VHH binders against q9y6x5. Designs and how they scored, part 92

Target 1, 379 residues: q9y6x5
Amino acid sequence: LPPKLLLVSFDGFRADYLKNYEFPHLQNFIKEGVLVEHVKNVFITKTFPNHYSIVTGLYEESHGIVANSMYDAVTKKHFSDSNDKDPFWWNEAVPIWVTNQLQENRSSAAAMWPGTDVPIHDTISSYFMNYNSSVSFEERLNNITMWLNNSNPPVTFATLYWEEPDASGHKYGPEDKENMSRVLKKIDDLIGDLVQRLKMLGLWENLNVIITSDHGMTQCSQDRLINLDSCIDHSYYTLIDLSPVAAILPKINRTEVYNKLKNCSPHMNVYLKEDIPNRFYYQHNDRIQPIILVADEGWTIVLNESSQKLGDHGYDNSLPSMHPFLAAHGPAFHKGYKHSTINIVDIYPMMCHILGLKPHPNNGTFGHTKCLLVDQWCI
Below, E stands for the ipSAE of ESMFold2; O stands for the ipSAE of OpenDDE; V2 stands for 0.75 times the mean of E and O plus 0.25 times the DockQ between their complexes.

## First folded at step 3 (VHH)

Design l15 (framework vhh_7uia_1; at its last look DockQ between E and O 0.01; V2 from the best seeds 0.00; counts 0 for: pae O 15.7 > 2, unsure alone 56.2 < 65, placed apart)
Fold by ESMFold2-Fast, scan of step 3:
Structure l15 (fold): chain B 379 residues (1-379), chain A 125 residues (1-125)
Amino acid sequence: as target 1 above (379 residues)
Amino acid sequence: QLQLVETGGGLVKPGGSLRLSCVVSGFTFSKYAMAWVRQAPGKELEWVSSISTSGSYTYYEDSVKGRFTISTDNAKNTLYLQMSSLKPEDTAVYYCAAEFDWLGRYDTSYTFDPWGQGTQVTVSS
């Protein structure tokens, strides 16, 4: 049987939830597998960018999905819900399912992972589900397991995406212990269902399973708002993205816009594109705007309005609140091993190794994940 | 700054129809996704329907699927909720809500809480 890998994402699963809530099913999974306690994601710490970084091993400036809302200065195209399946936005990188299908006679399957419904470099996932938030976890799992067991050429790489705990994190905030406890228990039960389904189908012992997430969540408040309209008149700029990282396209001289913004709030950093900190790896792409505003953790940028968000993400990727975790089980992984930290871009070359694929050039370091793998020497 | 004004509510018999309107004015209207939320007497706010920023994606609460239709008229800066086959359980104050640049896919960073006074819908014989 060729090596097989199922990559599962629970959107917005903050790493420290594992320390503050009970996860009996996930703990059983980890007991016979591996746990990476913190995954340092890419900046900005948002859903589209980080999901694409997991499957490409690239920083956002390199793979081109630099935010959930984007404007390309060269082509004058705007990323929107009417063109988010345009390959133009996704073609600056080669995701692992494309590599899987092109290097070997293998198939890929996807239950709604971002980008899997897009023909990237003229290659779309062999089996995929169109995005629909109303489709249950059970139905996504049924399709994935059917494709893993009944496909020719064989499905060797499969992905499964679930919207929680991100949706509830935004609605209730990560510090609402009563509501978050309920949500996280449901997720743990879904992990139990996943393991049970794989065991019943005879897949569990021979399938590599990675459970991870794209980012964490931090507590927000109506007492921590930055009103952009009090800083600058909307006639001076086009707003490309708002919060917590605002992307500003000036309609007048860039220096004049910068000067109106730079001292407006003590809870927001204002950067000219060339002054964005190098550690963010968020500068070298035409979709990164001439001025970027970065709110401090827990602060929300608004347009002369209140915010009902009690939780948010997108903040500085050095913040532990922005970090997800990674857990894995299967023949490629050690049993009962804990690792402190990896970079989210390191997941891609590790997955390529497990599947026997040659990775495209990437920003990950295979050495960072060697200690997780049974066929590698940890030095 | 956005201003939202809901209208179109009233008293209707079970099985009847109503069309709610929300007139939107202010900065960057074309960058906002829209939603309808409702609050029945003595109950918590309930999300009813959403439409993404360009209108490519629409979403409905299960109890209203097939009975309610959300739409926008960009020329009039207006959000609509066409309600048919109304039930007594649909009795509520209906509010519109707006969120900046919600894509409708994978983006759960928005909460659609009401901004205005709402419009009352009463379904009774």
Scores: ipSAE 0.548, ipTM 0.783, lowest interface PAE 1.7, mean pLDDT 91
Fold by OpenDDE, second read of step 4:
Structure l15 (fold): chain B 379 residues (1-379), chain A 125 residues (1-125)
Amino acid sequence: as target 1 above (379 residues)
Amino acid sequence: QLQLVETGGGLVKPGGSLRLSCVVSGFTFSKYAMAWVRQAPGKELEWVSSISTSGSYTYYEDSVKGRFTISTDNAKNTLYLQMSSLKPEDTAVYYCAAEFDWLGRYDTSYTFDPWGQGTQVTVSS
């Protein structure tokens, strides 16, 4: 039988939540599998970009999903979570579910993972749910497990996405221990439900399962605001993305816009596109706007409006608060092994290896995950 | 064209109740977090309440907690604000706005007024 892999994402699950809160179900999952304590994600540390990096192994500049909100100046197209169905945005890369179907004539399944309800390279997941935030985890889980168990050709790769603890992190802030404890308890219970469901269906022993996330969460405050309106008139630019990384499209001379913004706040770095630090791998794409503003950790870029969020993400990807974790269980993985750190782009070549797929060119390093795998030498 | 139309305001006595409505046209607001904001005379625009994309999460300014309730009817593409125990301090023009999605992204990709003409709420004895 071909190997099977289920990739699960809990949005905004900061890595250190594992150390600061109790997760009985997840800990049991880890005990019987592997844990990567910290996953360095890609810049910017937002949902759509990082989820697409997981399944392509590419930096954002390479796979073309460079933010949750994008604008293409040539075609005048906009991208957002409410407008993400145009293959134009996704076709700069080949996600693993497409590779899985095209290389091995297998089926893929998806429950609301970003990009899975869009035909990419004229290929859409054999089974998928259209994104709907109102659909319960249970329903998503039921569909995924049904497809894993009863499909022809067999589903060998599946994705499952859930919006928490991100939404609650935004609402309460990650430092609200009382509320976040409740939220994270619920997440752990969902993991328990997942494991129980797989066991009930007889999938647990043969299915490889990865539980991960796209980014963390940092604490924000009304006392840490950067008001752009204090620095530049709104008529001089179009705001494509706001906080904590603002994407600025000048309506006047770029240099003039830059000069108005460069000293706007000591807690914000202003970059011309060509001056964006190389370590971000966030330069070589036309969808990146001419000027980028990057707020310091915990600072919020605002217009002349009040912020409603107590937590946010999207900051420098070197910050521990932005990092998620990765746990895995199944025939491909060791039992009771913990690893310190990998890059989020390293997940793709690992998944390809597990599934027996030839990876497309990517930025991941397979060597970084060898210690997680039973069929590899750990050097 | 994106439009927001607020209704339901009026004159009420302290302790009274009002229900505001905001009808959205030109887009389906179920993809966005929606908010109520208000502006009192001589004051800056003030955030009052928000509701998440799915409607599962609601947020309130401290001064209105326990008194105001935000809700949506996706079928009608309408945002509501049920106001109870109204106080003179609640006197303002109330506006509805689309701000961000459940991911916390501030939506600036559309060209529209973040709020409509507003509806006047006056609380006076």
Scores: ipSAE 0.007, ipTM 0.281, lowest interface PAE 11.6, mean pLDDT 90
Fold by ESMFold2, look of step 5:
Structure l15 (fold): chain B 379 residues (1-379), chain A 125 residues (1-125)
Amino acid sequence: as target 1 above (379 residues)
Amino acid sequence: QLQLVETGGGLVKPGGSLRLSCVVSGFTFSKYAMAWVRQAPGKELEWVSSISTSGSYTYYEDSVKGRFTISTDNAKNTLYLQMSSLKPEDTAVYYCAAEFDWLGRYDTSYTFDPWGQGTQVTVSS
């Protein structure tokens, strides 16, 4: 039978939650598989960009999903929930489910992974759920397992997305031990349900499963606000994105807008597009605005009002608080192996290897993940 | 200039109804998600309801679910909150807000900027 892979994301699962909270089900999953303790994600450390980076192996500048809120300067289009299924936004890359299902005797399935309900390069996931946050984890899992068991041609690649602990991380902040302990306990129970369902259906021994996330979460505070309207009149620019990375489209001379902003706060870095640090790989796309403002960890850029959020992400991708983890189990993976760090773009070439797919040009390095795999020599 | 103006508050008996309105000017209304937040006497601000940019996704905090309905009229740049079966616990100042970086899909940021001036809702016999 062809190799099969299930890719699971629990949104906003900060890597050090594994150290600071109890996960009996996830720890058992790791014990019989592999763990990567930190995954260095892409800048900006937001949901849409990082989910697309996982499945394309590309930095944001190369795949074109550069933020959750975007403006394309060439076409003058704004990214919104009314047009986020327009292939225009997604067509700068080819995600792994497209490549997979174009192979003879293969199909792909999806339960709400970003982009899987879009016909990217005229190809939509073979089986998919339209995004609906009201659909329970159990229903998502039941659809995925039904497709894995009953489809012709067989489903060989499947994705499963869940909104927690991101939603609760924003609401409570990662430092709220009481609420986050309750939230993370529920997530561990869902992981237990996942494993049990796969065992009951006879899938567990022959299915490769990756459990990962897109980013972490940093504590915010009403004491850490940057008031943008105190520094610049909003009439001088169009605001494309606000916090923690503001995207600024000048309405007047760009240098004048930059000069008004550059000393606004010691807790915010202001970059002209050409001066964005090279380590971000965040410059070479028309959807990246002429000026970006990057708040320090735990700082929130606001216009004139306090924010109710207690946790956020999107900060510098060198921050450990922004890093997710990766755990995996299945016939392709070692048992009981722990690895310290990979880049999030490395996941794509590893998945292509597991599935026997030729990867598209990408930014990942297969060598970074080969020690996780039983068919590779690590030394 | 950016402005959000709430209207439609008032005094109402328990079990009654009100419709709140928020008229928006100075930005493109249909490009941003919108929310209602409230502040009860002696309490912190609390989120009530949100509606996505297209109006396709609506969300409610648990205590108002089934009683309140959020909606928009893009032609009038107006956000509404239809409130029914009102309780004394619903007494608050209700604020209209815009939310950046929230598509109604995948990510809840709880960032509410800008805010209106508020409208008082009082539920008592």
Scores: ipSAE 0.174, ipTM 0.639, lowest interface PAE 4.5, mean pLDDT 89
ESMFold2 (binder alone), look of step 5: mean pLDDT 74; pTM 0.758
OpenDDE, look of step 5: ipSAE 0.000; ipTM 0.245

Design l16 (framework vhh_7uia_1)
Fold by ESMFold2-Fast, scan of step 3:
Structure l16 (fold): chain B 379 residues (1-379), chain A 125 residues (1-125)
Amino acid sequence: as target 1 above (379 residues)
Amino acid sequence: QLQLVETGGGLVKPGGSLRLSCVVSGFTFSKYAMAWVRQAPGKELEWVSSISTSGSYTYYEDSVKGRFTISTDNAKNTLYLQMSSLKPEDTAVYYCAADYDWLGRYDTSYTFDPWGQGTQVTVSS
């Protein structure tokens, strides 16, 4: 039977939550598996971009999902909730479920991972659920485990997405210990349910399971706002994305717009597209706007309005608060091994290796994950 | 200018159902992301549910998932909250609110303006 992999994402699971809260079920998972303490995600540290980077191994400028709100300068299309299933937005890369279905003639299954309900290069996940936040974790898990156990041809790659702790992180902020403790306890219980379900179905011993996330969360405040309207009149530009990374499309001279924005706030970095730091790998795509504003950690960019968010993400990917973790268990992984850091783009070539797939060209380095794998020599 | 008017509240027994409506007037409804928020007596304002600008994607507070359903009728410029299996803890004034930000699925915004007048929901025997 071919090797099988289940990839699970808990959206917005900041790495240092592991040190500040108790996770008995996750601790048991890690004891018999591996833990990567920090995963350095891609810039910008947002849900759509990072979920697509996990499954393609590409920086955002290469896979084309550069933000949760986008404008394509060549086609003049706007990305929104009305057209986010248009393959146009997703076709600049080949995600692992497409490769799995085309190279090995095996099936893929998906419970709401971003992009799995889109026909990418004319290939959609063999089994999938359309995005619907009202569907319980239990229903998503029931469908995934049924597909893993009963499918012909066999499902060898499966994904499972859950919206928490991101939603609560935004609402309460990561420093609200009382509310975050409740939310994180619930997530740990869901991990316990996942493991128990896989054991009861006889899947646990032969299935590789990765639990990870796309980004972290940082504390925001009404005392840390950048009012863009105090910097520049909105008649001079079109706003493509707002906070904490603002995407500015100038209607007048780009240098004049830049100079007005650059002098406005000490808590915001303003970049002409050509001057975006190389370390972000956020420059070479038509969906990246001519001027990008990057707020300092914990600062929110607003248009003469208040923000009710007490937590946010999207900030500089060098910030530890933006980093998720990765835990894994299964026949491909060592038991009881802890690793300090990998890049989020390294997950893709590691998953391809586990599944026996030839990876598409990517920005990950397989060598960074070798110490996690039983069939690889670490030193 | 946008006006929001909530209706459909009332007294209901535990386990019962209610449907709240919010009529949006003055502008095309589909230009706004919409939310339901509630305030119980003596407590702070609590976000309940949101629906994206196109109506394609929905988000729920964990305590109401599986019990409440948010929906829109763009032809009627109306936001709905279908509430089932109501509990005493659901007793609150329910407000609808509009958000001018672009909401995508997988992420939500809690930046809401303007707000409606509210409708009282009371769950008791």
Scores: ipSAE 0.132, ipTM 0.573, lowest interface PAE 3.8, mean pLDDT 89

Design l2 (framework vhh_7uia_1)
Fold by ESMFold2-Fast, scan of step 3:
Structure l2 (fold): chain B 379 residues (1-379), chain A 125 residues (1-125)
Amino acid sequence: as target 1 above (379 residues)
Amino acid sequence: QLQLVETGGGLVKPGGSLRLSCVVSGFTFSKYAMAWVRQAPGKELEWVSSISTSGSYTYYEDSVKGRFTISTDNAKNTLYLQMSSLKPEDTAVYYCAAEYDWLGRYDTWYTFDPWGQGTQVTVSS
């Protein structure tokens, strides 16, 4: 019987939500599995970059999805909602579903994980759903479980993505306890539905399930805005990405643009590309722009406008508010084990080990996750 | 500089239909995600629907899914909201809003500041 793994992401699930709200279904899952309390994600702490880091084990500078909005200086291509399925953007890495299909000649299935509807290195998930936010969690789960039971070659790697609590985190902010408790209870009920469905179909005892997220959420405010238009005129630069990490492509001398920006606000750091802190691992890619602005936690960069965004992410990955968690259950995992912290890039080599795949070169360290696994010695 | 003009509101019976329009000037329309937000008397602003910069992706509040359709005409710098099966609880001033973000797939932030004067929609039994 080949090993099987289902990877589930709830977008924007901040780690400390687990301490501030009740999750009876998730707690039952963890009781007989493992919990990693904090996952240190990659910079920038955005959806596309971090979802791709989970499945490649690479920092953004290595896998090439460096933001949700980006520009490639070599090819002069702009990433947009009209070309986000162009393989060009995704081909700098090999995600685990491609390795699974090519290395072991097994099938992969995907319910809307970022990148799974793109032919990467001429390989697309054997079974997949095109992204559509209107499709219910139940329909995504029905498709995944059908494919796990009724596939030849067998589906050994499956992914499931859900947009919440990210949407509500942006709308209400993480400090809105009334609205966030409602949203998080609904997510916990979906986790209950997931477990029940797997048990009813006879999948639960032999399937490895990982529940994780790409980033957290921090509180924003109309009182914490950085007006970029007060710093520099539009004629001096092309704006590639805005907030909370602005990507600036100068139209004039880079030093002149830098000098106009560097002391404009006490609530953002301005970096020339070569001066970006090494700890970010955000420097060695043509899609990283010559000047990067990094807003302080909870500050929003705007263009002479207001913002009613009450929550956001993308900030410094050292911030606990940006960290998701990881919970897992199945034959590969210990029961009732808690671990403090891993890096998000460590998930990929762990998943390769579980599936018996040879990982592509990656930035993860298998040793960081070995204590989660029954077949490993962690002392 | 930046101006938004909403039109198309009015009085309609439950189950009726209306089409709202928002004409935009003063910016490059195709670089902004567009949204409709509404405010009922005595209530907070509520996000209704958003559309990405190219128009490839649309998003809806759960209460309006299947009843409302958002669309854009980039050549006319115009945002539309086609409303069908209107309910008394849809009674509100409807505002269009813009944000500098392409609002692509997996981008789920839906907090748009209204820039226009609004158009009144009244659904009365």
Scores: ipSAE 0.265, ipTM 0.647, lowest interface PAE 3.9, mean pLDDT 90

Design l3 (framework vhh_7uia_1)
Fold by ESMFold2-Fast, scan of step 3:
Structure l3 (fold): chain B 379 residues (1-379), chain A 125 residues (1-125)
Amino acid sequence: as target 1 above (379 residues)
Amino acid sequence: QLQLVETGGGLVKPGGSLRLSCVVSGFTFSKYAMAWVRQAPGKELEWVSSISTSGSYTYYEDSVKGRFTISTDNAKNTLYLQMSSLKPEDTAVYYCAAEYDWLGRWDTSYTFDPWGQGTQVTVSS
């Protein structure tokens, strides 16, 4: 029978949470599987970009989802909540569910994931739920397990997305141990429910399950604000994205806008697009704006207003606070193995290998994940 | 000048329903993400629900999922919160809030400043 894979994301699950809180169900999962202690995500460390990098193996400049809010200078289209289902935004890459459906006589299923309710290269996930945050974890789990167990052609790739602990990380901040303990215990209980459901349905022994996340979370404060309105007047630019990475589209001379911004705050870096550090892999796309502002960890860019965010992400991807983890269990994976670090773009070629798919050209390195896999030679 | 006016609160029995309304003036409604935030007696402000600028994406606190529905009428510059299966723990002052930012479908949450006077919801038997 063809290999099957369920990819699960808990949004905003910082790797360090595993060291600071107890996860009995997740630890039982890891005991007979593998743990990658931290995953180096792509810049910017935001939900849309990193979720799309997981399923394409590409840096944001290559897959085209460069932020949660975007402007395309060539077509003059604006990406927002009103048009984020326009295939135009998603067509610069081929996500794994599309490859799965096109290379093999197989189906894909999505209990939500960025892009799965969009026809990408004229291909939409075989089974999917339109994004709706009001749908319970239980309903998402019921749908995904039904599709995994009762489909023709068989579902071989499936996704399951959950909004926590990101929402609570923003609300309380990652340093609020009382509130974060409560939230993370609930997530661990959901992992327990997932494992129990798969065992009850006879899926557990033959299904590969990956549990991961897109980014971490860092503590913010009212004492760490950068007021952009004190730097430059709104008449000089159009704001495409604000914080912690501001995307600036100049209405006047670009050099004049840059000069007004470059020394405005000691707690942000100001880059002309051509000067964005190469290590970010965040330069070669028409949706990356002429000037990018990058706030220091824990600093929030605002427009003459306060910010109520106690936690945020989007910061430099070298920061450990921005890193998620990856845990996996199933016939493809070793048992009881711990690995220190992989890049988030490495997940895609690993998943293609597990499913027997030929990966599209990507920025991942299969060698980085080979020690996780039973069919591979590791030192 | 920005102004938010909340209405629709009241006394209701457990299991009952209420619809809260927030009328917005002084800014372009369709450029703001909108939220409902509540404060129970002796507790801090708690985010309840938010809605994107287009109304296409909604976000809820776990305790209210499946019971509350947030919606907007952009032509009337009005935000709604339809509350059903109300519980005593839902007793709070409910505030309307706005934020000049784009809520991506997969990126939430905001802790909004309450800008209106609030509307009292009391659930008791």
Scores: ipSAE 0.012, ipTM 0.438, lowest interface PAE 7.8, mean pLDDT 88

Design l4 (framework vhh_7uia_1)
Fold by ESMFold2-Fast, scan of step 3:
Structure l4 (fold): chain B 379 residues (1-379), chain A 125 residues (1-125)
Amino acid sequence: as target 1 above (379 residues)
Amino acid sequence: QLQLVETGGGLVKPGGSLRLSCVVSGFTFSKYAMAWVRQAPGKELEWVSSISTSGSYTYYEDSVKGRFTISTDNAKNTLYLQMSSLKPEDTAVYYCAAEYDWLGRYDASYTFDPWGQGTQVTVSS
C-alpha cells in the first residue's frame, strides 16, 4: 500500500505556547513521534504566504503568494476576496497535492487548507471542502478520514486546516493567560479527538501525521501604533497592504514617497524594494511593491484610527514569537526524538520523500529534516 | 473624508426583527472588509459579524449565528445586518466598522473601529 500523509495546521500556534501551557494529548503524540521546537517561517509571517510555502517549499518571492492582500504590477490585478479563487495568483508554484495527483495515480484530500479549493495548473484537490469558518473541526475530520479510508484511486495526501489559536490570539493577545489557556486546552482536546478517530478507523499505525502551524503571535497595544496618515497624504500613494508590513504603490515619484516615509517613526523600517534585506527572500516578484514598511514587533500601522487587535503576526521571521512548531507521528518518523529548528520550506521536500514524489525545484534542504526519519542515517 | 451613516435601529419586542443599514462614503468600499460591532450599556465593544470585500465570506459571533445575516450592496456602497429572533441580550448601540486586511480574518474579532455614530437597538417588552 502506498505511504499516506495527513498534514494538519492549527493557524497561529506560537512555538513557546508548548512551554507555557499543558497539552496532554499533544505530549502523548510527541512522546511516540518527533518534535521540532521551532520552525523558521518565511517573510512575511502571514497565513496565506506561509501555508503556501509549507506545500511548495518556496520562499514567497518564488511562489507568488507574497501577502494576504496583493497587487500585480505587470497585469494590474488585485488579490482580494473577489480574486481569491483566480488561479493566476497561485500558478507561480506547484503545491504538493498537484504533484501527488500528477506524478502518481493517487488522490489528494483537503479540509480547507489555503489554495486547495483553487484549480492550480488546471488541477484541483481530488476531494475538497470550500472554505467556511462555520464548519466544525469534527466535520472536517469526518470528511478527511472518510476520504483516506474510502477512495479510489487512494488518497495518499490529505490536509486539514483549523483557524485557532490565531483567531483568539488576535482577539485576546498571546499574553492573556486566562483566555489563551481555555483556547489551547480546546485545541489539545481536538488533537485527542483526531488521534482517537484515526485509531478507531484502523488508520493510526500506518498513517504519517504532521501537526504544524504557519506562524506565531505577538502582543499588540493601543500604546504601540504608527499613524501612517501623520507621515504622508493619501494622494501620494495607493495602499496595497497595511499592517504590520505595509505595501506602498507610489502615485508620484518613488523617491519623493520614500523621503516622506523614511524618518516618520522610530518603530518602522522603510525599504525601497531593492533595499529589502536579502535574508527575507522578499524582493524578486512583481507582486512585491516599490516600497515596503516593516513595523517593529508589537507595533501596528494604522490610518488615523485605533486598533482592536491585541495580537498580531506578519513581523520579521527572525523573531521567536513568529515561529510555529512541528510535531509528527507515523511509520516514517522516529519515536521520542526532539530537534531544535528547521526552515518552513524544508517541510515540502521531507513530505515528498515520505510520499515517494519527485519534488519540484524548491528552497528547502532535505538534509535539515533527515534526522526525523527512520529510513535515513542520522550520524 | 471617510463617512459612515448607520440607520435601522429602534425598540422591538423579544423574538422580533430589525434590519440595520450602513451607508459608506469617502473610501473604496471594495478594498475593505466590513463589520458590525456593538456596545451594550456599561460593557466593552463586542464584534458581531464581518463580511469580506466581495461578500463571498461571512463570519459571526457564536451567540448570533443563525439569527443574524450580514450582507453588502456594492452598487449602493451599503452594509446590512438583518437581525431576527432578537433577545434582550442583543440590546446595544450597533456600529459599522471597516478593516483593511480581510485575509487575516478567520472567525476573529480584531482591528475594527466604529467609524459611525451608531444606531440604538433596544429589545424589551
Scores: ipSAE 0.005, ipTM 0.330, lowest interface PAE 10.8, mean pLDDT 87

